# VHH binders against Endoribonuclease YbeY (ybeY): the designs that were tried, part 5

Target 1, 156 residues: Endoribonuclease YbeY (ybeY), of Chlorobium chlorochromatii (q3are0)
Amino acid sequence: MSLELCNSTRQAIPNKRLLQAIRMVVQGEGYEIATITGVYCGNRMSQRINRDYLNHDYPTDTITFCYSEGKAIEGEFYISLDVIRCNARHFNVTFEEELLRVTIHSALHLTGMNDYLPEERVAMQAKEDYYLQLLKTQKSISPQKSTDNAIFSCNS

## First folded at step 1 (VHH)

Design o09 (framework vhh_ozoralizumab_d1)
Fold by ESMFold2-Fast, scan of step 1:
Structure o09 (fold): chain B 156 residues (1-156), chain A 124 residues (1-124)
Amino acid sequence: as target 1 above (156 residues)
Amino acid sequence: EVQLVESGGGLVQPGGSLRLSCAASGFTFSSYGMYWVRQAPGKGLEWVSEISYSGGSTKYPDSVKGRFTISRDNAKNTLYLQMNSLRPEDTAVYYCARDTRSYVWYTGKGFDYRGQGTLVTVSS
């Protein structure tokens, strides 16, 4: 079991809160974590991954790869902090709220949820709102097993 | 506010042509991939075409490949769909759509906003 986040940027991110959000989504949707790596990066890395793997030549807020087929999730996601900042400004929300929303969105993708059509997007946004609200009502939790949550710098 | 406004729909004979336009505002148009999607009467949404932010990459389903051409003018914040050799089964409301904020590797198809649509009727 491994849940790791890395941050290749100079921007501080709320690591404990992000880990809590990922665990909450995975558990809430009836899944378990085998290995999940979340990468927080800039537009250049996001654009490169989009280009290399999805044949898209532009930055995006998140790209998600799920390698598992069962209830124990193996996967990774990439979130562009530059796009998160733009989105937060556009939607008139805080950087942290948008970051948590997109992290929840990425975790929902890892559980097999799609957002390809408007009706799927509405359903997914409802789940995003649900988990964001749960996070706001949760109190601080005791420390968890260290091997389950590792936070490190990318390419240090 | 993100806005997408479609135009150019109408009634056309089988074998005819139409050019649809989509005027975009409220976001940096040149930074997003764009789609055309359609909905025929009593049916679900169907993907019609996609184009990268630069216009350098386009994709089509087999149902319209060779007949439809997607293009964009980033200086004018406008997306286009040139439709040739139209068939009765192309009758639908056509929507301009902005690429989603998220991609799942195995599909690459999704959007987070669409306009109000423009009706295309192909009938004699």
Scores: ipSAE 0.000, ipTM 0.153, lowest interface PAE 10.7, mean pLDDT 78

Design o10 (framework vhh_ozoralizumab_d1)
Fold by ESMFold2-Fast, scan of step 1:
Structure o10 (fold): chain B 156 residues (1-156), chain A 126 residues (1-126)
Amino acid sequence: as target 1 above (156 residues)
Amino acid sequence: EVQLVESGGGLVQPGGSLRLSCAASGFTFSYYAMYWVRQAPGKGLEWVSEISGSGGKTKYPDSVKGRFTISRDNAKNTLYLQMNSLRPEDTAVYYCATPRYSEFLYGKSTYYFDYRGQGTLVTVSS
């Protein structure tokens, strides 16, 4: 079981809250964590991943790779902090709220939740709202607090 | 606040042409895919064109392929739809749309119409 977050930027992120959000979504949807890696990056790394895997040369707020098909999730996601900050300003929400929402969104994709159809998108948005609200009210207790707060530097 | 304002609709005869425009504001336009979607009387929403944030990739359903062309001007925050060889079945309210997230899910295709404008009516009749 491994849940690791990596921040390749100089921007501060709420590591404990992000880990809590991912665990809350995975557990809430009835899944388990085998190996999840979340990478928080700048526009340059986001553009490189888009170019290398997607043939796109523009920044993207999140890219998700799911490798598992069962109840134990194996996967990774990449979130561009620069895009999150820009969009938070335009949508009149805080950076932290936008970051948590996009992290929840990526975690929902890792559970196999799709949003290809309009009704699926509505369902996913409802789940985003639900988990974001739970985070605002929930008191989290971690049995392995030191490991739960581990954040590793991402080398370029 | 995301705002999308469509224009260019009107009454045309079968075989005619129209060019629709969408003025976008309140977000970084070049980061987001843009869509044209339509709703005919008594029908649901139908996707009619897609363009990537850079403008380098476009996609159309078979119902309009070869007749409609989507384009964008990122310097002017404007989206366009050139409609040629119009048919009575193209009669609909046309909406400019964009997703909430500039995201990518590897191996999958998604169509998010989270934000839409007020629409512009296109009527094709003789």
Scores: ipSAE 0.091, ipTM 0.502, lowest interface PAE 5.2, mean pLDDT 82

Design o11 (framework vhh_ozoralizumab_d1)
Fold by ESMFold2-Fast, scan of step 1:
Structure o11 (fold): chain B 156 residues (1-156), chain A 123 residues (1-123)
Amino acid sequence: as target 1 above (156 residues)
Amino acid sequence: EVQLVESGGGLVQPGGSLRLSCAASGFTFSSYAMYWVRQAPGKGLEWVSEISGSGGSTKYPDSVKGRFTISRDNAKNTLYLQMNSLRPEDTAVYYCAKWYEGRTYTYSPFDYRGQGTLVTVSS
């Protein structure tokens, strides 16, 4: 039913590619979208959510909340673009590749995949690599031809 | 804030039984998988059991399969571990755990765990 992205930062993000990645993961894993909200934010909001909900007073790359257990996913995720930028430098990848990877990771969590054990982490990373590669094999689309936008503003 | 409080540990003879409990608060308990992990003296963390949010799916390593049973009461926000046929090698601090929900610079399993409860299996 509903897939919405919000960007509360001054940093441009590839909305169309992010939406595509989320749909690809959910469908590829055999699930449906009931309601998914993805929030792209800065360290301040990420730190607040981590503090308020998880009692951790530091920013993190992603926090996911899944409210459903059935085939139709209800949930939300929060990704800190500031942390993504740091991660991209650390892992020697582009900002966009790291952003897509963490978005794919968040979507995989919403399907019920865990990364608690070493073998689960290997499986999760393999799925991240798989979907990231699928995105790369699709035809390149001009940014000026894209009509995909964030559905709502987080700045209000 | 996420809080996990374990109880039920103690001294027990080999072949005995114990039931551990974990009271959870600060999150929607029924929406998340929960875990029991343990740390024996001089050893690292070992995963003991896993249960899905609904309670419909469970997993165990071979070391405890058939002896330990994980369960949950979502109405009471409580996780349980029934331990039967206890062995001296089951001696450990047992933790109720929920995984950290993100990737970050450092990678550590079971960031959300309580204080633990000591289980000693000894003659």
Scores: ipSAE 0.015, ipTM 0.169, lowest interface PAE 8.0, mean pLDDT 78

Design o12 (framework vhh_ozoralizumab_d1)
Fold by ESMFold2-Fast, scan of step 1:
Formats: sequence, structure tokens, C-alpha cells
Structure o12 (fold): chain B 156 residues (1-156), chain A 124 residues (1-124)
Amino acid sequence: as target 1 above (156 residues)
Amino acid sequence: EVQLVESGGGLVQPGGSLRLSCAASGFTFSTYWMYWVRQAPGKGLEWVSEISSGGGRTKYPDSVKGRFTISRDNAKNTLYLQMNSLRPEDTAVYYCAKGTYYLSETYKHPLDYRGQGTLVTVSS
């Protein structure tokens, strides 16, 4: 019964919409929230998590940890805003759209969806598209009004 | 069906060179980040290199930086690893691995798919 987001960066994020997206995915897939923590971070924190948990020393866009096996989800995810910014430029989409997509992707992982196989990845992307579209058609919540406080380069 | 078929491994003396190839099929190769990973005898998987879908971005760990070069030919659905100045500690089975559309490797699936590997032995 706890859903918490934290942002360790100076980059503004649409907190209300991210919370809405997570609840929508969890409920839509037939699950409940026991404890979910979403962390929005920079490349340094993402690299540290990869090093500590995955034995890699480079940034990634998302890392998801699921601690539960039943319908009440316990877990956390970490999203690198620097990588989201880079992805958004690469795919010619807005930062907010890319951020929502990756947040939905992380929430889907918490419900037990895998993308190990190509057919699983197609299914995952279809679910991402579905929830992103559903979120866009819902009544809008006022976005967080703030200026971008950080300018980041893509990994390369 | 996703298939990744590695080739080009073999026995080489220290200081030598090898070029590994990975022939990909069963997916849209040009839209995925691709990786080379290796596993030395008795050790875990080690990341060796990564390349963006368009080939414009590459990364290497310090252990191979300046010696190894990853590249891709999207028209041929082929990934390459040029290995120069090989050392005994480079001895491993080398795997081609399919990543994600993004620069992402999720904890639940660090590799979307990997091939059967090709053995590289650096010894006299």
C-alpha cells in the first residue's frame, strides 16, 4: 500500500502522471501495490547500481527489482533520466513520452512480464503502447510546472 | 526464431589478432543494440563491448579499450569484434548478444538472447 517516487536529479519530472501510469499498469494487469519505490536518477547512480547488482560499470535506462511472487507487488525500479533524454532525441519523441514509456515498461516488469525472447519483447512493447495510449486518453492531471534544470549528453 | 551464430574464434599467440563475426536472423537487426560478452573458464559473464542500433555509439570496459573494436553491418545483419594485441587473459568463449531498442539491460534479463559462442584461446 505504498507507492513512492523520488528524483535525485535537478531534472523536472511529471510526478503525478508517473504515479498514474504505475497505478494504471499494476491495476490493469490484475495486481496490487504492496510497496513500490521508483527512483529517477542520473548516470552515476545508474552505473553504481549496475556495478553493485549486475557487475557492469556503465549506465542503463532502467533496472527493475521484484521481491514478491504473488499479486501484491513488492519492488523497486531505477530510471536514468540522462539515458531517457538521449533515447528521446534518438527516437524523435518528447522527454515526457519516453519517460512514461520506460516507467510503464518498469511497472510491467514488476508484474512479472519478461522480455527475454523476441515474442516476449513484442508483447511487452504492445503493452507499453496500450498503457501509454490509455494514459493519454484519461483525464489529464496538471503537469509539474518547472524548467529543465539539467542538460545532459548522450552516452558515447 | 531469433538466431545468433558466432564465428572466427581459434588459437592465437599473445600479441595476435582475431576478428569475430555474428550472423543474426529472425529479428530486425538494425533496431537493436548489440553486445559482445565473454566467459572465461570457471568465471561469470563479462561485458566486452556494446554498439548502438545505428552504429554511431560504442562502449568498452578498460580491460579491452584501445585493443578491441565493435562494429556492425546492418545491411548484412552482421556484428563484428576486431580483437588486437590479444593477451592470455582474453581467453574465453565469446558470445554475441541481442539487447534492447534502448541502451538498457534489465536486471530480470541481462541478455535478450545470446548465441552458442565461439572459443578464443590465447596461448603459445
Scores: ipSAE 0.000, ipTM 0.119, lowest interface PAE 12.0, mean pLDDT 76

Design o13 (framework vhh_ozoralizumab_d1)
Fold by ESMFold2-Fast, scan of step 1:
Formats: structure tokens, C-alpha cells, sequence
Structure o13 (fold): chain B 156 residues (1-156), chain A 125 residues (1-125)
């Protein structure tokens, strides 16, 4: 029963907003958090480069691992902040908006949503838009219990 | 159900070699692309190598190209990473991972659905 975020970079991230987004997605999709760790890193997450990638849109640099099969999620995700900056410029949105969108996307993957097929991608994008809009209208963070923790360092 | 168990890590001198192994169980190994990814101290995950289900396709980032070789033995459900000419910057926990490449609506990416617990590789004198 933990939700923890780790930022291994010197870049400031909206930690409370990211936690809020993850909780909103997981609960909204009918799941519970057993253990979720989100890791925000620089440009250490890399992907293979081929001719198609170089000639098309920049990739979303996120990796998710889901260890659970039931309604209580155990898993983690990794997001590259440098790729988020590139994506924000490409899609003409703010860094914070792109970061929240990709965090929502990663949380949706942890609930079992895929985006391999065109119809799956449409559904995923609709859910991203839905939760991002909810975040924009919500003025406060859900009450935090004394047993919930947020970590700021990935050093172990 | 799905289990990936890495082995072969340890302390090695710069210029040395190590061979990592990953024992896979709980799925049809030959039907899945397999990956090695690593996490250096204080850093995020970095993709290290990819191999197709048949072993016919492999891919590496420039950081390890020519030094590392990924291979698989589908009869033994085992994935390997041969690491040569090791450098201090190769120090990391190495993970065996299952997954596939996909093209997302925002570009190209890779998706990983399972990984092992990792094996530590330390390159120092």
C-alpha cells in the first residue's frame, strides 16, 4: 500500500500533482494501489534508433512494469524528462501538461490498457484527455494519510 | 506466473568481460522479443539490447554497439548478454525484460511488461 515517486534529476517536477494524477487514474479505472513506484529521470532512458524514428515524431520515452494481475496494482514506471521536454515542444504544449499526460498514460498501462491497435489508441487518448481535464478542474489534493510516503531521490 | 531470473553479474576490471544469463519460465519464450536494460547508480533505465523471438534480429544503442552481444537459446529458455571491453560507465544493475516494439500515436517506443530482479555489474579497478 504505497505510492512513491523518485526524481533522479535536478529538474523540478510537480510531485503532488503527479501523485494526484496517478491516484485519480487508478481509482477512476476501478483499481487499487498496492505498490506503485514512478521514476523520473534525465535522458538515461534510451530507445533503438532506426530510419523511421529519425523521420517521424519523437518517441514517448516511458517504460512500465506491471507485476500484478488483479485489482490491486503492483508495478512501476520510468519517464525521461528530457524526452518530455522534446515532446512538449513538438506538440506545442507546456512541459507540465506533457508530463501529466505521459504520467496518466503510464498509469493507464498499469491498469491493463494497451495502445497497440488504432481503436486502443483512440480509447487511450480519450482517457488521457479525460483525466487531464479532471486534474485541471480539481483545486486540492486528496487527503494524505500519515502512512503514505513520497520519495524525492532514486539513490539507493 | 511469468518469471525471469538473471545471473552472471559481479566485479570486473576495465577491459574485462562478463556473460549474463536470464532463465525464463511461465510463457512461450520463443514467441517473445527479449531485452536487456540497465540502471546505473542514481540514473534511470537504459535500453541495452534487443533480440527477436527467433534470434534473427538484434539491435543495440551506440553506447554498447560492437562491445555487447545479445543471444538466446530457445531450447533452454535462456537469454544471454556477452559483455566485452567493459568500461566503468557500464556499472549498473542489469535486467532481463520481456516485451515488444510498438509505434505509439506520439512516435516510436518500446514496451516492457515483465522484468527480473536484476544482477549487479561493477566495473572498477
Amino acid sequence: as target 1 above (156 residues)
Amino acid sequence: EVQLVESGGGLVQPGGSLRLSCAASGFTFSSHAMYWVRQAPGKGLEWVSEISGSGGYTKYPDSVKGRFTISRDNAKNTLYLQMNSLRPEDTAVYYCARGKWTVEYRGYSYTLDYRGQGTLVTVSS
Scores: ipSAE 0.008, ipTM 0.247, lowest interface PAE 8.6, mean pLDDT 77

Design o14 (framework vhh_ozoralizumab_d1)
Fold by ESMFold2-Fast, scan of step 1:
Structure o14 (fold): chain B 156 residues (1-156), chain A 129 residues (1-129)
Amino acid sequence: as target 1 above (156 residues)
Amino acid sequence: EVQLVESGGGLVQPGGSLRLSCAASGFTFSSYSMYWVRQAPGKGLEWVSEISRSGGSTKYPDSVKGRFTISRDNAKNTLYLQMNSLRPEDTAVYYCAKTPFGYSYKLWEGSTSPAFDIRGQGTLVTVSS
């Protein structure tokens, strides 16, 4: 199992809670972690990925790629912290709450949930709310930390 | 193991036609929406066509609408792209892709854009006069 988070920005992020959120979602949806890399980046990196993969030239809050088909997830996601900050102000929530919501959203995508249709978006929002609430109760979803789950700098 | 293998590319004159194929294995093909995407020399990845799980819904950008037709054969686990009235600007490596379990989205747009799970080496289409 490998679960790694990378932060290329100066913005502090709650690494332990982000890891808990990802494990909680993956386990809660009946999946296992093979290899998940989460990258927290600025608007320019997000725009580059959108340009390279979607032919977009604007920032988005998250982009996810799932490489696995079965119950053991292999994948990665990219979250723009500048967009998270903007979203938090717009929704009148804390930066941490919005960051956790978008991280949960990305993890749900890795389990196969789509938000392509309006009804899929409603279902996704309900699961986001569920896992955010579950995190507030501090329920353990993993009895130990793997030596393979690391938080690292993504400065190349 | 998910595999997507593209074929059918080649050199063609402007105004000509080609049919691309994508052989899918390692997943339940009929449960996924499928895409064709392309990458021209010096350019980024461009979405070309989209088809729903059943084949009942298709979408195209204006650049290829009316010229390209996406289709699928769920019994054969095969995706197709029929390309007619080819132009020099259609020159690119063409990839088939399934939707990954994630996409890009924009908070205030109310729209989602698919990201592409690309596995194969692609098939080169060259349109040259």
Scores: ipSAE 0.005, ipTM 0.194, lowest interface PAE 10.5, mean pLDDT 76

Design o15 (framework vhh_ozoralizumab_d1)
Fold by ESMFold2-Fast, scan of step 1:
Structure o15 (fold): chain B 156 residues (1-156), chain A 125 residues (1-125)
Amino acid sequence: as target 1 above (156 residues)
Amino acid sequence: EVQLVESGGGLVQPGGSLRLSCAASGFTFSEYAMYWVRQAPGKGLEWVSEISGSGRYTKYPDSVKGRFTISRDNAKNTLYLQMNSLRPEDTAVYYCARYSKTIYGGWTQYYFDYRGQGTLVTVSS
């Protein structure tokens, strides 16, 4: 079991809260952590042009890769902190709230939750709201002794 | 279920060319946009190119625009990246990735949900 976060930016992030959020989502959805790496970066990923959405060109806030098919998750995600800051301002929420929401969203993708269909997107948003509310009411949880958790610089 | 398998990487001299391929299976290839992304030694993941499901729309960052061309053959479920005028800074593991998108609030955002194991490209003299 490994759960590692990497921050290659000069922006402070709430490491303990992010780890808590990932564990809460994975366990809440009935999965286990085999190996998850979360990378928080300042570089903006480009957004795709979609013909079905004619006037639509927004930056990607996260990229999520899931390499496992079973209940023990192997995967990684990348979150652009510059896009998070922009989104937080746009949605009139705090940077921390938006960062936690996108981290929860990435973790939900790692559990195999899809958002290809409209009903799946509604379910995804409801799950994001649910886990955000749980985090709001819970104290920060210290890393478990048997869990291989690390927070480190990833681009030095 | 979903599988993406890259090939075509190797050692090439600066100024040279390589063509990467990605064989896709387990989904209706023509209905998904596809990406090439790369990770250089000691660096984070970097977007390289995007292509729509039909192949009609492509997009590139300035760092590769004019040098790299993304294309697809939907009859063969294969994605390609033609890389010309290669530079040492193009040295990286190149990954084929499948597009995913979601809606957050009123905004549409994009995510990759699958990628392959990658193919190494080394540009060195």
Scores: ipSAE 0.000, ipTM 0.156, lowest interface PAE 12.2, mean pLDDT 76

Design o16 (framework vhh_ozoralizumab_d1)
Fold by ESMFold2-Fast, scan of step 1:
Structure o16 (fold): chain B 156 residues (1-156), chain A 125 residues (1-125)
Amino acid sequence: as target 1 above (156 residues)
Amino acid sequence: EVQLVESGGGLVQPGGSLRLSCAASGFTFSSYAMYWVRQAPGKGLEWVSEISTYGGSTKYPDSVKGRFTISRDNAKNTLYLQMNSLRPEDTAVYYCAASKYFRESGLYYTPYDYRGQGTLVTVSS
């Protein structure tokens, strides 16, 4: 099991909160983490990845690659911090809130959730809102153990 | 065994049209998102189009948007690419590809579970 975050920029990011978000989404959707790498980067790296793999030459907020099939996730995602900062200003939310939203979105994609159809996009946004709200009301937690030890759990 | 067999490639003049087909066998076609990707000589794979499991959503890069149309027939296990207004820079080997799991849009490189042998498209006068 490996979950790692890399920051290729000089911009600080809330590593603990981001790790918590990823674990919460993967566990909440009924999956396990085999190997997930999240890369937080600038516009130049995001544009380069889009150009090299998808023939797009403009920045995007996130790019996700899933290598696994089944319940144990292997994959990586790339998030442009410059785009997150612009979007946060535009939507009048904090940088951290927008960053968490996009990280949750990327993690949902790693679980196989798609947003091709309008109804799928609505479902995706509802899941983003759900996990973002959980993170807002929950204190920071330690990395998830292989067994569940929650105080009110009836199942594990 | 899993097979994806492309057909319909050939030599065409600039401004012309071609329709590519991909016959799939050995897996549950309707459970997979399908792709057309291409590779020009000496270059890497370039995503050309994607289509959802039942054809309700399609995505294209700007380089082909408005000129190419992806479609599928799940009853016949066949994927299609209609290519119009072809340009010399569209010259490449075109591959049919399938992926069980992938992301929200064509903005992502999609690791393919299966890929065919390709069909050559040459756009030249």
Scores: ipSAE 0.000, ipTM 0.141, lowest interface PAE 11.7, mean pLDDT 77

Design q01 (framework vhh_6qgx_2)
Fold by ESMFold2-Fast, scan of step 1:
Structure q01 (fold): chain B 156 residues (1-156), chain A 125 residues (1-125)
Amino acid sequence: as target 1 above (156 residues)
Amino acid sequence: QVQLVESGGGLVQAGGSLRLSCAASGRTFSSYAMAWFRRAPGKEREFVAAISWSGGSTFYTDSVKGRFTISRDHAKNTVSLQMNSLRPEDTAVYYCAADRYGTSYYYTESEYDYWGQGTRVTVSA
């Protein structure tokens, strides 16, 4: 098992909360972590990665690469902190809350949940709300970290 | 537009080492997951190894785990396969592949958008 977060920006992120959120989603949906890498980046990196997705009219608000076939998740996701900050202001929520929501959303994608159809988006949003609420009620309980990789800065 | 060119193939004795390289041309290389596949004489193409865009996740078929190492260099737009402790059964044409969408089916060749022409590896007994 390996869960690793990478931050290529100068913006601080709540490492412990993000790791907790990912573990809660994966375990809550009945999956295990084989290898998950979450990359928190800036607009330039996000624009390069999103270029092909924008041309194909993908409805997702994050980029997720899934490599596993079964219940042991292998994959990665990319989230732009600049986009998160903009969205937090627009939705009148904190940076941390929006970051956690999008991180939860990315983890749900890794479990195979889609949001292509309106009913799928409603189901995804309900799961996002569920895990955000669960995280708030369990804020004093740290998830296990004996098999996790340490967080580090990304090498571009 | 992405083109992939493999290099580094050749003849090597069992127990030897070889390093394959895949050079990508095109401005979107850094957004692609990359993989190596191989085709032995008279056999179907099979998965060997894959690496995520960030280089943070690597995947291997069981027969090469511990012997092969996949890596990438974003500055050079290159993905490499270091092959150690080579066996006669590793004899094949090795192909570089790129998947811009990512997939849960990284082992399946039909999921990859771009392919190189291949580089031949021959391992003598």
Scores: ipSAE 0.000, ipTM 0.151, lowest interface PAE 14.0, mean pLDDT 76

Design q02 (framework vhh_6qgx_2)
Fold by ESMFold2-Fast, scan of step 1:
Structure q02 (fold): chain B 156 residues (1-156), chain A 126 residues (1-126)
Amino acid sequence: as target 1 above (156 residues)
Amino acid sequence: QVQLVESGGGLVQAGGSLRLSCAASGFTFSSYAMAWFRRAPGKEREFVAAISRSGGSTFYTDSVKGRFTISRDHAKNTVSLQMNSLRPEDTAVYYCAAKPYWETGYLYRPDEYDYWGQGTRVTVSA
């Protein structure tokens, strides 16, 4: 399995915590990781996401693609750190909490959960809250294999 | 007006090659994941290959892995499918499809795609 995170920004992110969140969601939902790439971006992605958010009049902070049809997930997601920062201020939560929430949200999408309908949004929010709380209660998690903890630099 | 126009289909002998192309217009191509599906005579539509919005990830159905290659060109707004070592069972109408970025989920599901081309016919003779 391969789980890789890329941070193209100068903003520090809690990489170990993000990796743990992704693994927790995928495992908790009954899936396994074949190949997942998460990209944390700055201004260029922020402009694209903000443009699309404004045009569609809905809160969008991530773009997620899933390529697999079985229990072994192949996929990628993109998160705008600038959008995360704005949303954290708007919702009166910490940057880290909002970043973990959106990362969990993206991982849930990779498992096939959608949030197009009101009832789907309620279900998604419940799962987000569940995994956030689970992460809060698990201060120490066993070390993962080195390949599962890979963080790499990405050129935008 | 959104349009996807396929080309490159035709008749080819088993073991031969064809390159399909899909020209996209009327939407922000770089914000969409793209895929190829096919429908054989008397069969349902099935997934063939998908390419991510960025082009960094590709996915194939098992029967075409190692034989087909999907690629995209953002400057030309095109998606291509290079088909090598063709077999009679590859005979089908091939469709180009676009999945909007705001909709997440499984790229192998036809119902996830909002935009479809009219298809291009590929016939592989034994």
Scores: ipSAE 0.012, ipTM 0.230, lowest interface PAE 8.8, mean pLDDT 79

Design q03 (framework vhh_6qgx_2)
Fold by ESMFold2-Fast, scan of step 1:
Structure q03 (fold): chain B 156 residues (1-156), chain A 128 residues (1-128)
Amino acid sequence: as target 1 above (156 residues)
Amino acid sequence: QVQLVESGGGLVQAGGSLRLSCAASGRTFSTYAMAWFRRAPGKEREFVAAISGSGGSTFYTDSVKGRFTISRDHAKNTVSLQMNSLRPEDTAVYYCAAGYTFYRTSSLEYSGSEYDYWGQGTRVTVSA
C-alpha cells in the first residue's frame, strides 16, 4: 500500500505519470502493491549498485530488487536518468517516453518477468509496448523538452 | 576491511524482549540490503528478516511476523532487530548480513548467498 518515488537528481521527472505507469503494470499483471520504492538517480549511484551487486563497473538503465513471493509486491528499483537520456537519443524518442518504458520494464521485473533469454526479451518488449500504449490512450504523453547539461553524456 | 558487529544478545525468559543491533565499520551500507539470520544448535542457518537499502521494504520469515521488527539508521550505519514475545524456539546465534537481494531471489531459498558481508553473531537464549 506504499508506492514512493525518490529523485536524487536535479532533472525534473513526471512523478504522477510514473506512479500511474507503475500502478497500471502491477494491476495489469494481476498483482498488488505492498511496498514499492523507485529511485531515480545519476550514473554514479547506478555504477555503485552494479559494482556492489552485479560486479559491473558501468552504469545500467535499471536495477530491480524484489523481496516478495506472493501477489502483494515488496521491492525497489533504481533508474539512471543519465542512461535514460542517452537511450532516448539513441532510439530517437523523447526523454519522457524512454523514462516511462524503463519504469514499466522495472515494474514488470517486480512481477517476476525475466529478460535473460532472447525470447524473454521479446516478451518483455511486447509488454512494455502494451503498457506504453495504454498510457497514451488514458492521457496524451506530453513531449518533454530537455536542456543538455554537462553531466548528461552517453560517454559519462 | 569491512566488518559487521552484532550486539544485544543475552538470556531472557519466554515472553520477554531483546533488541539486537548491528554496526557497520569501514564503510557505509546505505545502499545495501541488510538482514538477520539465525542458527540454532543442530540446525542450518535460517533467514529471519531483511530491510532494503532505502529502508522502504521489509521481509520476515513467517515464524517471526508480528513479533520481530527490523529497522535501520542510515546516519549511524546500523540495523536493529526488535524481538518481542520471545519463545524458546527463538534460541539461536543471530547473524547480521549486508548485500543485495536480486529481484528473482523472491523465488529462491534465502540461503544467505545473496549477502556479501557477515558478522560473527550474537547468542540469544530464551528460557522456558
Scores: ipSAE 0.006, ipTM 0.156, lowest interface PAE 10.9, mean pLDDT 75

Design q04 (framework vhh_6qgx_2)
Fold by ESMFold2-Fast, scan of step 1:
Structure q04 (fold): chain B 156 residues (1-156), chain A 125 residues (1-125)
Amino acid sequence: as target 1 above (156 residues)
Amino acid sequence: QVQLVESGGGLVQAGGSLRLSCAASGFTFSDYAMAWFRRAPGKEREFVAAISWSGGRTFYTDSVKGRFTISRDHAKNTVSLQMNSLRPEDTAVYYCAASTYKYYLGTSPEGYDYWGQGTRVTVSA
């Protein structure tokens, strides 16, 4: 099992809490972690990946790729910290709250939840709220031992 | 020095099969996503198939789905393309490609950092 986070920016992020959020969502939804890589980056990197794969040429808050079909998840996500900062100010919430929400959202996508339709977006938002509240009460679904050191530097 | 060397190309009749192989050297094979592209005379490079670093995920262009199978062998540092039910329009030079971004399954040639010299496949009518 491998869960790794990479931060290519100079902005500090709460690695331990982000790892907790990802494990909580994956296990809470009845899945297991085979290999998940979360990349926290700036607008430039996010825009490049979106352009290369999805044929878009603009930054977005998250891009998610799921490579597995069964209950053991193999995948990755990319979150633009610049967009998170902008969204936090716009929605009048803290940077950490917005970062956790988008990380939870990305993890939910890895479990196969979509948000293409209006009703799917409502369901996704309800799950985001649910896991954010679990984090606030310090409830943990994962023991978090073997992957507590799942943090590494990204290439430029 | 990173090298990709293709083999297995040749002449085959329509409806026949060929297996292409790509031998990788000079790098840790399992850290790279791998793909096959092709180029017919007078055309640009076209995506054919990709396989993730672990071999757990594959992606194919619509025209080859169900006919071609991409696979990799970490012990031999090889990626292969099994081509069945070949058609004259499959005639092209086939290229092996590697991406330093180990999760890349994209169809853009620009996403691949290393390329082989190609192997020629000719399918007769």
Scores: ipSAE 0.000, ipTM 0.148, lowest interface PAE 14.0, mean pLDDT 78

